Miniprotein binders against p08452. Designs and how they scored, part 1

No score or structure here was measured in a lab: all are predicted.

Target 1, 342 residues: p08452
Amino acid sequence: CAVGGYAGDALPLARAIASVSDRLITHPNVMNGASLYWPLPNVAYVEGYALDRFAAGDWQLQPVHCNRIGLLLDAAIEPELRIRHQQVAEAAQATLGLSVTAAVITDAPLGVTLRQADSGSTWGTIDRPDSLLRAADQLLKAGCEAIAVIARFPDDPGAIALQDYRQGQGVDPLAGAEAVISHLIVREFQVPCAHAPALQPLPLDASISPRSAAEELGHTFLPCVLAGLSRAPRYRSATESIAESIRPESVDVVIAPETAIGGPGILHWAARGIPILAVAENRSTLDLRPVDLGVPVQHLQTHLEAVGWLAAYKAGLDPAALSPGDRRLSYLNHSVQQATSG
Below, numbering starts at 1 at the first letter of every chain, in headers, positions and changes, except where a header shows other numbers.
F, E and O are the ipSAE of ESMFold2-Fast, ESMFold2 and OpenDDE, as the mean of both directions, binder to target and target to binder. V2 is 0.75 times the mean of E and O plus 0.25 times the DockQ between their complexes.
[cut] stands for letters that were removed.

## First folded at step 8 (miniprotein)

Design P1 (at its last look DockQ between E and O 0.70; V2 from the best seeds 0.00; counts 0 for: pTM E .488 < .8, other shape alone 3.787 > 2.5, unsure alone 62.08 < 70)
Fold by ESMFold2, look of step 8:
Structure P1 (fold): chain B 342 residues (1-342), chain A 81 residues (1-81)
Amino acid sequence: as target 1 above (342 residues)
Amino acid sequence: SKVEVFVEVDGNRVFILIYVDGKLYFIVVEADDPEKLAEEILELIKELLKELAEKGDPELAKKLEEAIEEIKKALEELKKE
């Protein structure tokens, strides 16, 4: 039972889903600093571009025990911050048994900027994407199998959006730029990649949400990036013959937020006709809009319902049997249907 | 100036990637329906054009107008899905 999906959820949900699944495929937005303490052997981190290639049937996933990780550090990082990130990588290798085998500093500052428009949408710039790709190429030629990017991000990319996110509301203002950076590397080189921003420590704020506080511990996001990359499956062309490969045909169910159901990321799964669980948690029911994908979508109010659905499914039950109400037979004979409709 | 435009899907996101003389301008949208997606993309492109016009590159403005038509076609295809 493989659960392909995008994580809009916290790590505790990923653990619960993994306990009722043979394998969980998920995105790095689920991972946080706590992932270092709770290894999840049946959870596979897959970057967003690679998820799309997998869903489309262009790529298959090759499980691994341990990737040799290369560090890609932005030349713009101040020396003190760079030393902190070096120490974190060395500590992760020493205390978690990870393999971090090479590091490179980009040949030019990457020049990452991030902006939020008056409409509430986000955008940004990277001055030297060429320098990013050259540095990635060096690490791969040195034998690295996965890349952790550490780029210097603005410390205050959007004051209102940052404060909303720290209070447990809204979208992570950094997530878009992080996703673009990893996307560029995965598209160019077909290797696992994740990003940890280099930031000065945020000011102490006693009122921030506990989930946001977990991300701010330790002055860097690098440890969970390394943990996720260490076991990230390798991306292989679907035409290759690979033993013990994970293919999209082996995905039994997709779990996604209801806000993602109309988006392009779900279309390949809908076309395959597998169950899609749309979860409304963290969204007001007054703001929900139904979306018709042309296939059945199971709409759920909470992530607990999704876990229950999976447990019933794994037990060999029709999960609809756990819902209230009776299910009645419908005859295919037209005259019986006329009698019941009268 | 050399301008290249890509519209790419990344999980539950749509990326508009605009390369201007090797510099990358990116737009990231996670909107839940095609009308909101189109409105946000066009607004962000308008702000990008304003920034580039302040730098005084009329060849770039012409290239971006051509790119806007390509983006509008892509958005129409997304709305029909």
Scores: ipSAE 0.562, ipTM 0.761, lowest interface PAE 0.8, mean pLDDT 74
Fold by OpenDDE base, look of step 8:
Structure P1 (fold): chain B 342 residues (1-342), chain A 81 residues (1-81)
Amino acid sequence: as target 1 above (342 residues)
Amino acid sequence: SKVEVFVEVDGNRVFILIYVDGKLYFIVVEADDPEKLAEEILELIKELLKELAEKGDPELAKKLEEAIEEIKKALEELKKE
C-alpha cells in the first residue's frame, strides 16, 4: 500500500500516515521542519513536478540506499552565511553519515525576488536561472545524484506576510519561490532536488507559533533538506526497466487538502481510479465548488480521520464500517419492498 | 528579445514561468478552481506589470504584456486536460 500525500508542512501527519502504510510518497513540504526532522524509512521524498510526472505515468521512482548530494550555493550568499551552510553539510556527513560529495557556487548571483498576493499566491523573479542550471549541471557531471539548493532570499519578502506566517497564520511566503527553484532543476535534469533558503537571522519573536518555531531554531533549513535528499528516490523514465521501482499502479490511496481537489495535480490520480481522501482541516467547505472527478472522493474533516481511514483500509476493512450510521444494501434491479407490517 | 512562457503543474500548484531576456518571472498559484486560477493569474500579471513599470522598465513591461496572450492560451489548454 502506497499513499500519495499532498498535505502541507505536517511532519507529525507524515509520521502517522507512514505508520499505517507500507510506503508514503510525499512532497518535501510535508517533511521539512528546518532544524527538526524525523527520518522515516518508508517515506519517499519526491519533488512536486516529479510527483506529477509520476502520477501521469511518465516517470517511475527508483528507491535508493543513499544519494550523493551536491550542494548548490547562490553567489549572492554572504561569505559568513555560506560558511554556516558548509558547516551544516559537513556536520551532516560526519554525524548523520550522509553523502554530500560536491559543492558549487553559482557563477552569478541568482537574484531571487518574491512577492505575495492577498490570496496567498506568490510571484517573483530569478535574475539568473541560467546560472542555477549551469551549477546543477556541474554537480551532476561530478557524479551527484541529488541537488540541495541554497538561494539567497530577500530578508524581508513582506513584513506582514512573514509576520502572519510566524504567528501560524497564512501561507509561507517563501514556499512559492522555493518550489520554482527545485522545479527548474527537476524539470531540466530529472533528479531529486530540494531548496533551503539563505536568510539572515530573524529578530527574536517571543510570540512565534510553535509550528513555525522549528524554522528559527537553526541557522539554516539545510539539515532537513539533506536528510530528505539522502534517500530520495531517483526519477527514471517509465519505459526503463528498473528493478524494485515504484510505479503509479502501486499507489492505493491519495490524500490531499480539500482545496487541492479541484486542482490539476489530482486529475492524473482520478483518471487512474485511485481513491482520493480530501481533508478539509477545519476549513469551511462552503466556498468549495463541488468538483466531479469521475471517481469517489472521501471527504474527511481532519487528518486524524484520514489516518483512521488508512488504518482500516490497510486492515482490509471498508472504512465506512467505522463511521456511525446504518448502511443498507441497495439493489440495482429490485425496489426495496417495504415490508408492510400487516 | 525572446519571450518564452511555460505553464506547468506542480501538485496543487500551477507555475507560470516567463523568460524575458534570460530573466525568469514566475507566478505560483494554488487554485481549487480553474476559473479562479485564471482570474488570479491575470491579477498577478497585472501586479507584476505594475511593479516593472514602477521600476522604470517600461520595455520589459511591454514584453510581458505581449506574453499575456500566450499565458491565456496555455491556461486554456490546462483547463482541457
Scores: ipSAE 0.533, ipTM 0.810, lowest interface PAE 0.5, mean pLDDT 80
ESMFold2 (binder alone), look of step 8: mean pLDDT 62; pTM 0.444

Design P2 (at its last look DockQ between E and O 0.69; V2 from the best seeds 0.00; counts 0 for: pTM E .470 < .8, unsure alone 66.62 < 70)
Fold by OpenDDE base, look of step 8:
Structure P2 (fold): chain B 342 residues (1-342), chain A 80 residues (1-80)
Amino acid sequence: as target 1 above (342 residues)
Amino acid sequence: SKVEVFVEVDGNRVFILIYVDGKLYFIVVEADDPEKLAEEILELIKELLKELAEKLGVDPELAKKIAEEIKKALEELKKE
């Protein structure tokens, strides 16, 4: 039993789902708590492009014991900040037993810039995507099996969006660009990749949201990225004969935010007839247009309900049996309903 | 200038990747609603084009070319 997770909410949800599933396949954003990480042996850390290629049936996921991780450092990172990232990687080897086997500095500054729209969508630039890809190629030729990217991000994110995010409001202004960086590597090389931004230390804000506080406890997000990548499944073409691979047919349930149900990623799962749990996350459903996926979608209000649904399903129950209300049999043949009224 | 546009999907995210003379411009939109997505992408394109024209010194003709290629790529995505 594999559960696909697209929910952007944190490590606690992943832990809960992992406890009631044989395997959880989830996006990095679900697992990334910056300095706060929790290793889960039955969680597959899979980048979003790879998740879509998996859902489409183009790729299969190969479970691994461990990956040799390559560290890809942006040349724009200041020498002192680079040393801090190196120390984190060295500490991860020494303390966590992770395999960080090589490091490369890009031959040019990546030149990341970011903007956020009022909608929360992000746009920006990477000046030297060619330099990014060359550095990744060097690591892969050196025998690395996963890539941890550290790009230098702007320290002055338009002050309002970062402030809102630090207050637990809005969307992470970095998430879009981080996703682009990992996406480029995964698309080009078909290897596990995750990103940790290199930022100067932010001033202490005593008003920071507890959710965002985990991101400020460390000097870098690199620890959780390395932990995730260390056991990330490798990506293989669906046509390859791989022993004990994860295939789309092994996915029993997909969990996504209700807002994501209209997204193209969910359509692949819908086409496969896999149960989809749409979680509203306490958002009003009134603003959500029902999207007809051609398959039944379970609309749930909370992540706790999703965990309960999974627990019931794993137990071989119809989860609806745990919901209040009398379900009567509907007869497909109208002729049988007339006999009980006589 | 050579302009290449890729529209790619990643879970609930749509990536618009715009290569101009080796520089990448990107738009990332969360796909909540296909109609809203189209509107949001159009708004982000306007913002990007404005910034390209005003701040990045991109020729208005190049900006128009980028907009046309994005439009084509989005139309292709809708046919799949």
Scores: ipSAE 0.474, ipTM 0.772, lowest interface PAE 0.5, mean pLDDT 78
Fold by ESMFold2, look of step 8:
Structure P2 (fold): chain B 342 residues (1-342), chain A 80 residues (1-80)
Amino acid sequence: as target 1 above (342 residues)
Amino acid sequence: SKVEVFVEVDGNRVFILIYVDGKLYFIVVEADDPEKLAEEILELIKELLKELAEKLGVDPELAKKIAEEIKKALEELKKE
C-alpha cells in the first residue's frame, strides 16, 4: 500500500522501489505532486477502492499504453478556476501527448463541504452525488476510459488543520474527501479515476514545509493526475480472460507504513501469505497500536531497509543474509548428539 | 425522510456514507485497529449529527435511527 499526503512525498521512495522491482502497484497518495518531472514507466497507478478489489481477488489489472481521459468539472467552479484547469488539460494533451478526449460540467454544483476532527479524520458532505455520477456516465458513453474529477473544494477546510498541514504537521485535510469522490466513481463504473480539487491559491508562507510547498507551486494537481491516469491499468473482473493481466497472485511483496498494518486493506494480502514489510519512517499522526495479522510481518525502521530487502529478494538472496549476525542450522530431530555439533 | 447508511472499506480507510434525501454525508477514518476505529467513528458521528440538527433541522428521532443504523453496520463490519 502507498503512503503519502504531500505532492511528491513518496516519489523518491517510489523511484527507489521501482528500480529494484519488475512492477510497482501503488495509489494516488504516493504519486501525487511532481510525478510529471520524473516519470516511472514500471509504476501502475491504482485507485484505493480498486486496489482493495484487486487485493481481494475480485479484480485484475489490464496494463495499457494510454487511456482516453475525460474531465469531470464541478459546476460550482468559478470561471477563472475552470479556465485554469481547462488550460492545464489542453496543455497536457498538446505538450505531453496525453489523450484528454472529452469534458463535462456537472448539471448541478456538487456542494462539497469539509470538517476535520481533532484526530485527523475528516467528515463532510456532497450535496449532489447523483450529479457527479451522471457526469461520469456521460464521459464513459463518449468513450473515455479514465476520469479526472475537478471538484470545487472549500478554500478553508478546517483552518487549523490546513495550517498544520502547511507546516508539515498532520494529514492533508482534503485527502479523505478526495478519496470518497474517486471511490464513488470507481465503485459505480469500474474505471480509473482520480481527482484534482479546485482551490484558490493559498497565501504565501515562507515557513511552509518543502513537501507541502511542492503541492502549492503547481497551481493545481491536475497535470500529475492526468499523467497518472494516462498509464493507469484498467480494472477488469477477475473472471475475464485477459492477455498480459496483472493478477494479485503475481504480487511478491507488500510495503506499507506501520500505521496501515492493522487496516482492512492489508487483510487480503495477509491472507495470501506474501511478505509484508511494515515501515515506521513515514508515520501518520494517528496512534500506532500492535495488530496481530496471523502472519509474519517484517518491521523495518526505514524505507531504505525496505529497498535493500527488495534488492536482496530480487537477487535471489534471503534478505536476512544482509543483516549482522550468524544464522545457525536448526535440526528437526533434537538429540544429545545434535547438541554437541558446533 | 429517506435515509440510507453504508459502511465501506477503501484500502486503509473506512468510509461511512449516509444518504439523506439524496445528499451524501460522509465520514472518513484511517485506523489500524477495529476498536480504535469504532471509537473514532462514534465521535465523528456525534459531530455529524450535531451538524445535521443545526443545518437541516433533522429531528432527534431521525438522528437516533441514523446512529442505530451506523452501530448495526459497524458491528457487521467487525465480523468482516
Scores: ipSAE 0.515, ipTM 0.761, lowest interface PAE 1.0, mean pLDDT 72
ESMFold2 (binder alone), look of step 8: mean pLDDT 67; pTM 0.542

## First folded at step 17 (miniprotein)

Design Z4 (at its last look DockQ between E and O 0.64; V2 from the best seeds 0.00; counts 0 for: pTM E .717 < .8, other shape alone 2.568 > 2.5, unsure alone 69.012 < 70)
Fold by OpenDDE base, look of step 17:
Structure Z4 (fold): chain B 342 residues (1-342), chain A 115 residues (1-115)
Amino acid sequence: as target 1 above (342 residues)
Amino acid sequence: SEESLEELKKLAEEIAKLLAEALAKELGVKVEVEVFVDGNRIFILIYVTVDGKRKLYFIVVEADDPEKLAEEILEFIAELLKELAEELAKEGDPEKAKELLKAIEELKKEAEELK
């Protein structure tokens, strides 16, 4: 499950997990680091809705050599900023060997607006969601297999929220809208999609959190999105016969933040009897009441502990063997006969 | 009962459905609602079609406190509807805006009955 937050803050975790896994299936937020990315050959970059549809058993994931990426640009993006995104896409083709095959500008400004509440909850608008969908449809009809969206976001969604975010605190005020944009496309078209916001360069802040500092690098968030989408598995219906597809039955372990354990995706994994590792180290210190999933959940304190658990599991160990304490064998039908040493 | 994210999602769906019904009835506006969860976040998507233009309103609530989450969802829906009413009023239909505000109060009441 998605460990996500700030741009690139979860990438070290993904690298660690990927090193102790045959395959990692993870959300874009784990892999996105703005101008910083790290290619991992055994990581499947899968959007949130697609992860849920995969967990539900409705979709299967088709590994690919590469995707033809379509670039979807918001008409609200200023010409200079649009050129910067185009240059990133062209550089990704020339230098990284990625396939960015077409670009479309929306027929109308998408009109993204954002507002944050004092609770940290965010709301917003997309003025022209149909313009987004029409542009995606054009790219797909042109033979694109994944969609990179660049929407023009407000440069100041809220000074306090932005400042808190830049200090590595609170919630990313953009992350909600980004998730909505990618969700719209994935739900409608069943294709890999990720978003990179188009923003004016922020003023230099020497106090920026290292976890957010990747966003200050370069001119766009597009590089990591293109890198992720270039090898993102395609989404296929579970009923399709696809060779070498990833199916839910191939998932051995699910890792999620403790705060996400009650979510539909986790419930689907629990219903499949898949081991769930709940990690507390993430965002919310709120003592979520333990959600009874009807299956054993491993509650872990840190991501490092989760990596250790996975390493033990991959080694064919019961990870509980690395925990302190003696485990006695329990007989189902007999009391523990103390072997009398006669 | 410890409200799971799934229970909260269902609550959000019911609230959003009531909203859609209220908007459709009172304003003659087509409303489509989608609720989904991503991680610990509940997303409520409200598509409002006015004069043939579909606009998306969305709310993202972090489900860190289940006891407050229902209240937060209701508050945000009410705020969103208030903004929609203000937009409708600016477009020259202040009576529809008043009707919408009434529908919001009814929705809040119905949503409290779902708790």
Scores: ipSAE 0.693, ipTM 0.849, lowest interface PAE 0.4, mean pLDDT 81
Fold by ESMFold2, look of step 17:
Structure Z4 (fold): chain B 342 residues (1-342), chain A 115 residues (1-115)
Amino acid sequence: as target 1 above (342 residues)
Amino acid sequence: SEESLEELKKLAEEIAKLLAEALAKELGVKVEVEVFVDGNRIFILIYVTVDGKRKLYFIVVEADDPEKLAEEILEFIAELLKELAEELAKEGDPEKAKELLKAIEELKKEAEELK
């Protein structure tokens, strides 16, 4: 069975969930350099827009053996940095068995800018979004089936926010722009897409968070993106007849952070009546009020509880059996055998 | 009580659409809006087309209440208008730059009434 989720982005969590699932469909933030050392054969990357279309019943997912990946390179990338990314892509093809079949440089610099608002929110621009889309179209016409975007990002997109993230605090300031870029391509072309920013190497930081350091393991962020795209299922219209397709009806459970459970994709899953596991990710998240979906949501304190829930489910158990207390039968008729306390 | 992400998304769409329509009317440019949710974040995308060239402006917000969301959208639009005013000033059109300042105030009033 396929499992859909908005689970946390830690690779150990994805590995644990995958070990108790037939298939895990996961959001793009699972991929990082560490995934190259311990592959996850039953995990499929699905971009966020595509996941929402899948939840809505508009798209189905076609499993693949291997996608032909097109490399989309921002014209703004400096020649030396471009060569590094090209060499990494060729090395990944040679050593991981990936198919990277074409590359294109955009016809204009994309002009990605990022800055922090006083509130901490990320503001940004893309000067030439149509240049991005034209480059993607060229790759598709050349026969590519998935697109890896390499856009030149500012090296210092918000010094305080980036510093906080490297110390294990806050949110990756680059992640928003990456999501915008992949969103544009997936919405326009219905193909798997992920982004690896082109940045100069970050300076050495003796106090870097270990999780942040995992993103800095290689010359670039590209190899794990390529690995994820190589096996990413293709997005097809729900009306197409596709052998061995994954349809929304085959999803057994959805896992998401409590802060995300009111989103439009989650609401579609709730309407289908499948279990939704809402996980609190930190102390402040533990105090969040449940979102009213009209269908019960399982509120869990930790991701470990979500793994346990899935393990019980896979074993053929009702996961509620692992909770304290006895469950009593309720009769559907109003039999006289129901007694009041004397 | 806090609003769901879908309700906050709908609010963001209403505010951004109102501001974009006012901007298009006052400046005579084409403006398009898209809002989507990814995880616990709301993405607000505004495309501005001048002479057939589209530029994308976006903000990523982790708002959990409508007032913070509305304030962030207003500041985002104000920054967008500031950039347009600077471009118009380079073209030697200070009257249009003054018009932009008035449009910012009108847009703020409209967005606050959506609360």
Scores: ipSAE 0.716, ipTM 0.845, lowest interface PAE 0.5, mean pLDDT 76
ESMFold2 (binder alone), look of step 17: mean pLDDT 69; pTM 0.610

Design Z6 (at its last look DockQ between E and O 0.83; V2 from the best seeds 0.00; counts 0 for: pTM E .792 < .8, SAP 74.084 > 70)
Fold by OpenDDE base, look of step 17:
Structure Z6 (fold): chain B 342 residues (1-342), chain A 112 residues (1-112)
Amino acid sequence: as target 1 above (342 residues)
Amino acid sequence: SPEKVKELKEKIEEALKKAEELAKEGSLEELKKLAEEIAKLLAEALALELGVKVEVEVFVDGNRIFILIYVTVDGKRKLYFIVVEADDPEKLAEEILEFIAELLKELKEELE
């Protein structure tokens, strides 16, 4: 049973799902915990665009023993902060046995900027996207198979959005730009890519949310990115003959937030007749847009229910058998003959 | 022509009104398609108004719509982007309008 996951930051969830599945295919955000990582041998770390291309049947996923990781460093990173990222990569080689084979500094500062609009939307710029792409191309030509990007992000410790995020409220203000950076590389080169922002250390905040506290445990986000990329499946065209590849037909179940079920990736899974578990995350279903996928969707309230559903499914059960209530057999061509107690 | 730019702006406004209507009942894919339409109209308007090359990409990641605008000035390509969460669809049109207005302002200032 392969499970596709579009859930956000939830390493515990990934661990739970991985324990009740043969394989979990999931977005990097689920696995990224800054300095905290957990190796899961049956998890495929797949970037969002690659997940959509996989769902569409355009790409297949090639499992690997390991990837040669290229380190792509923004020229805007200060020399001391760059050395810290280098040390993390070197430590990952020495201590974890990961393959970080080359590093490149961009030929120009990437010039990442972020701002929050009055509406609450996140805006950003990348001043030199072509510099990013050139650096990635250099790493790939050097034989790298996955790209770890470290862009210098604005240090705005005073940003309300960052403060709210550190309090476990709102959305990560960096997440948009991170997704764009990874997207640019994956779209252009068809290789595994993940991002770790380069930031100056924030002041100690004793009030930080436990969910955000993992980001405070180290100088960089790079450890979890390297761990994920080290065994990330490679992206191959669906027309290629690849032994032991993961194809869409091997996916048994898809899990997504209720808010994401109308997305292109989910629509592709729906079109394939794959069961979809939509998780509301304790949000009111009244606030959710009605989405008709043309296929049955299981609406669940919690991730725990999704894990339970998967456990039942893996056991060869109809998960509905664990729910209260009696299911009567319905005949397609006959009314239920009441057993005449003759 | 200034008239064509005006026509495009009117079309953007119409598309944004449609976005407001669709935001309540529309799927994320429908919202994406509408964002793509708006972004294309914007790109055409920017190209005509400012004489710059504009390329647009729209993609979805989870419940988020990403609008990427690549502007090429004097051979330098710069990326502008907006991230819109589809769980608050009522703001989608407003957010895109605000982004367009600010982008136009920024680009005009950069080209002067």
Scores: ipSAE 0.715, ipTM 0.875, lowest interface PAE 0.4, mean pLDDT 82
Fold by ESMFold2, look of step 17:
Structure Z6 (fold): chain B 342 residues (1-342), chain A 112 residues (1-112)
Amino acid sequence: as target 1 above (342 residues)
Amino acid sequence: SPEKVKELKEKIEEALKKAEELAKEGSLEELKKLAEEIAKLLAEALALELGVKVEVEVFVDGNRIFILIYVTVDGKRKLYFIVVEADDPEKLAEEILEFIAELLKELKEELE
């Protein structure tokens, strides 16, 4: 079992890791459309709060084959855009076999606001977080087992940051608020949750990055969210008796960017003695943070190296055997160092 | 309570000094814990200044630190948040201070 997603895995990377592991635990991805044509049967989508609870040993993960998904729609969504999302959900049920069993409109607009601070950080507000939580409660009382949140996001949240992101530069200005929304639901209700922002289609721009274009291919971001939630494992207390569960003790390796290595989840994995693969992704050394975990962290330059490490591990090899250099034995009872060839 | 205000100011100054040190050398977990300490101290100062209920949550997702501040006015909770990249640790304390200062300004205008 491998754990990834500490920096938001792209679908090609997640698929490569999944091909060399029995199971990959990662965050829901946001690759719209592409996920529908490339199923990932051994990937368990786990929201960030739940992933931290799992790493800490507070929660275990119950695999499922199909969740009953509830739709949580922001009252702020205008009727035309709401119909688009309703149609996508009904189409996903009819053509993909997903189970979307209930929908609720929040009792008040959520009031999602985003802006970029003078420092470049993303600021935001949710005017009515309790309206979000009340809507989630209704869906759970109706028997839903996973929640897809569709909140009305600003169409132009910091126009410069959005333009930079579309050109392949900077960070997704929407991602922060999306993470906050799912965090609120999972923390409160302990159920699988992911979000798809409700936006009007962005203007055509011939020069945008292909990765950004992939996110804009559909009328909505919802289909990928539904596909991921359909098989997302349920979050259960570690004290519950579950016949077939994924426990943190079953995790064999953790993959994360070097900038995330000192985070609380990673520290829990390190304390268990689980191999930590820290991937630099060819970043400047000035971006690296020194971390002393008390156990070895394997520093790698690329995700290709991480995939190779996993492939060797799955084959029953010590991955260090693929590295150049000699490793020599040390005898426990020898008072004189063994001679090496001169 | 002038004694409480003085105590908060001293604790905030100590936390800011620690933030400058950790922003250059600290781990992500240490930065997260410090961000939480700073945010809670500043939120207590906000609550005292404005006479409102304030709650704080800080969490990490990947290399990002999320600071969530709930403000309750007349029984209605509103959430304010900032997302700070851990890749730029030199600016962590500055960004938190700017966020809280802007929040204070906006809340003063709303309460009037």
Scores: ipSAE 0.762, ipTM 0.890, lowest interface PAE 0.4, mean pLDDT 79
ESMFold2 (binder alone), look of step 17: mean pLDDT 77; pTM 0.735

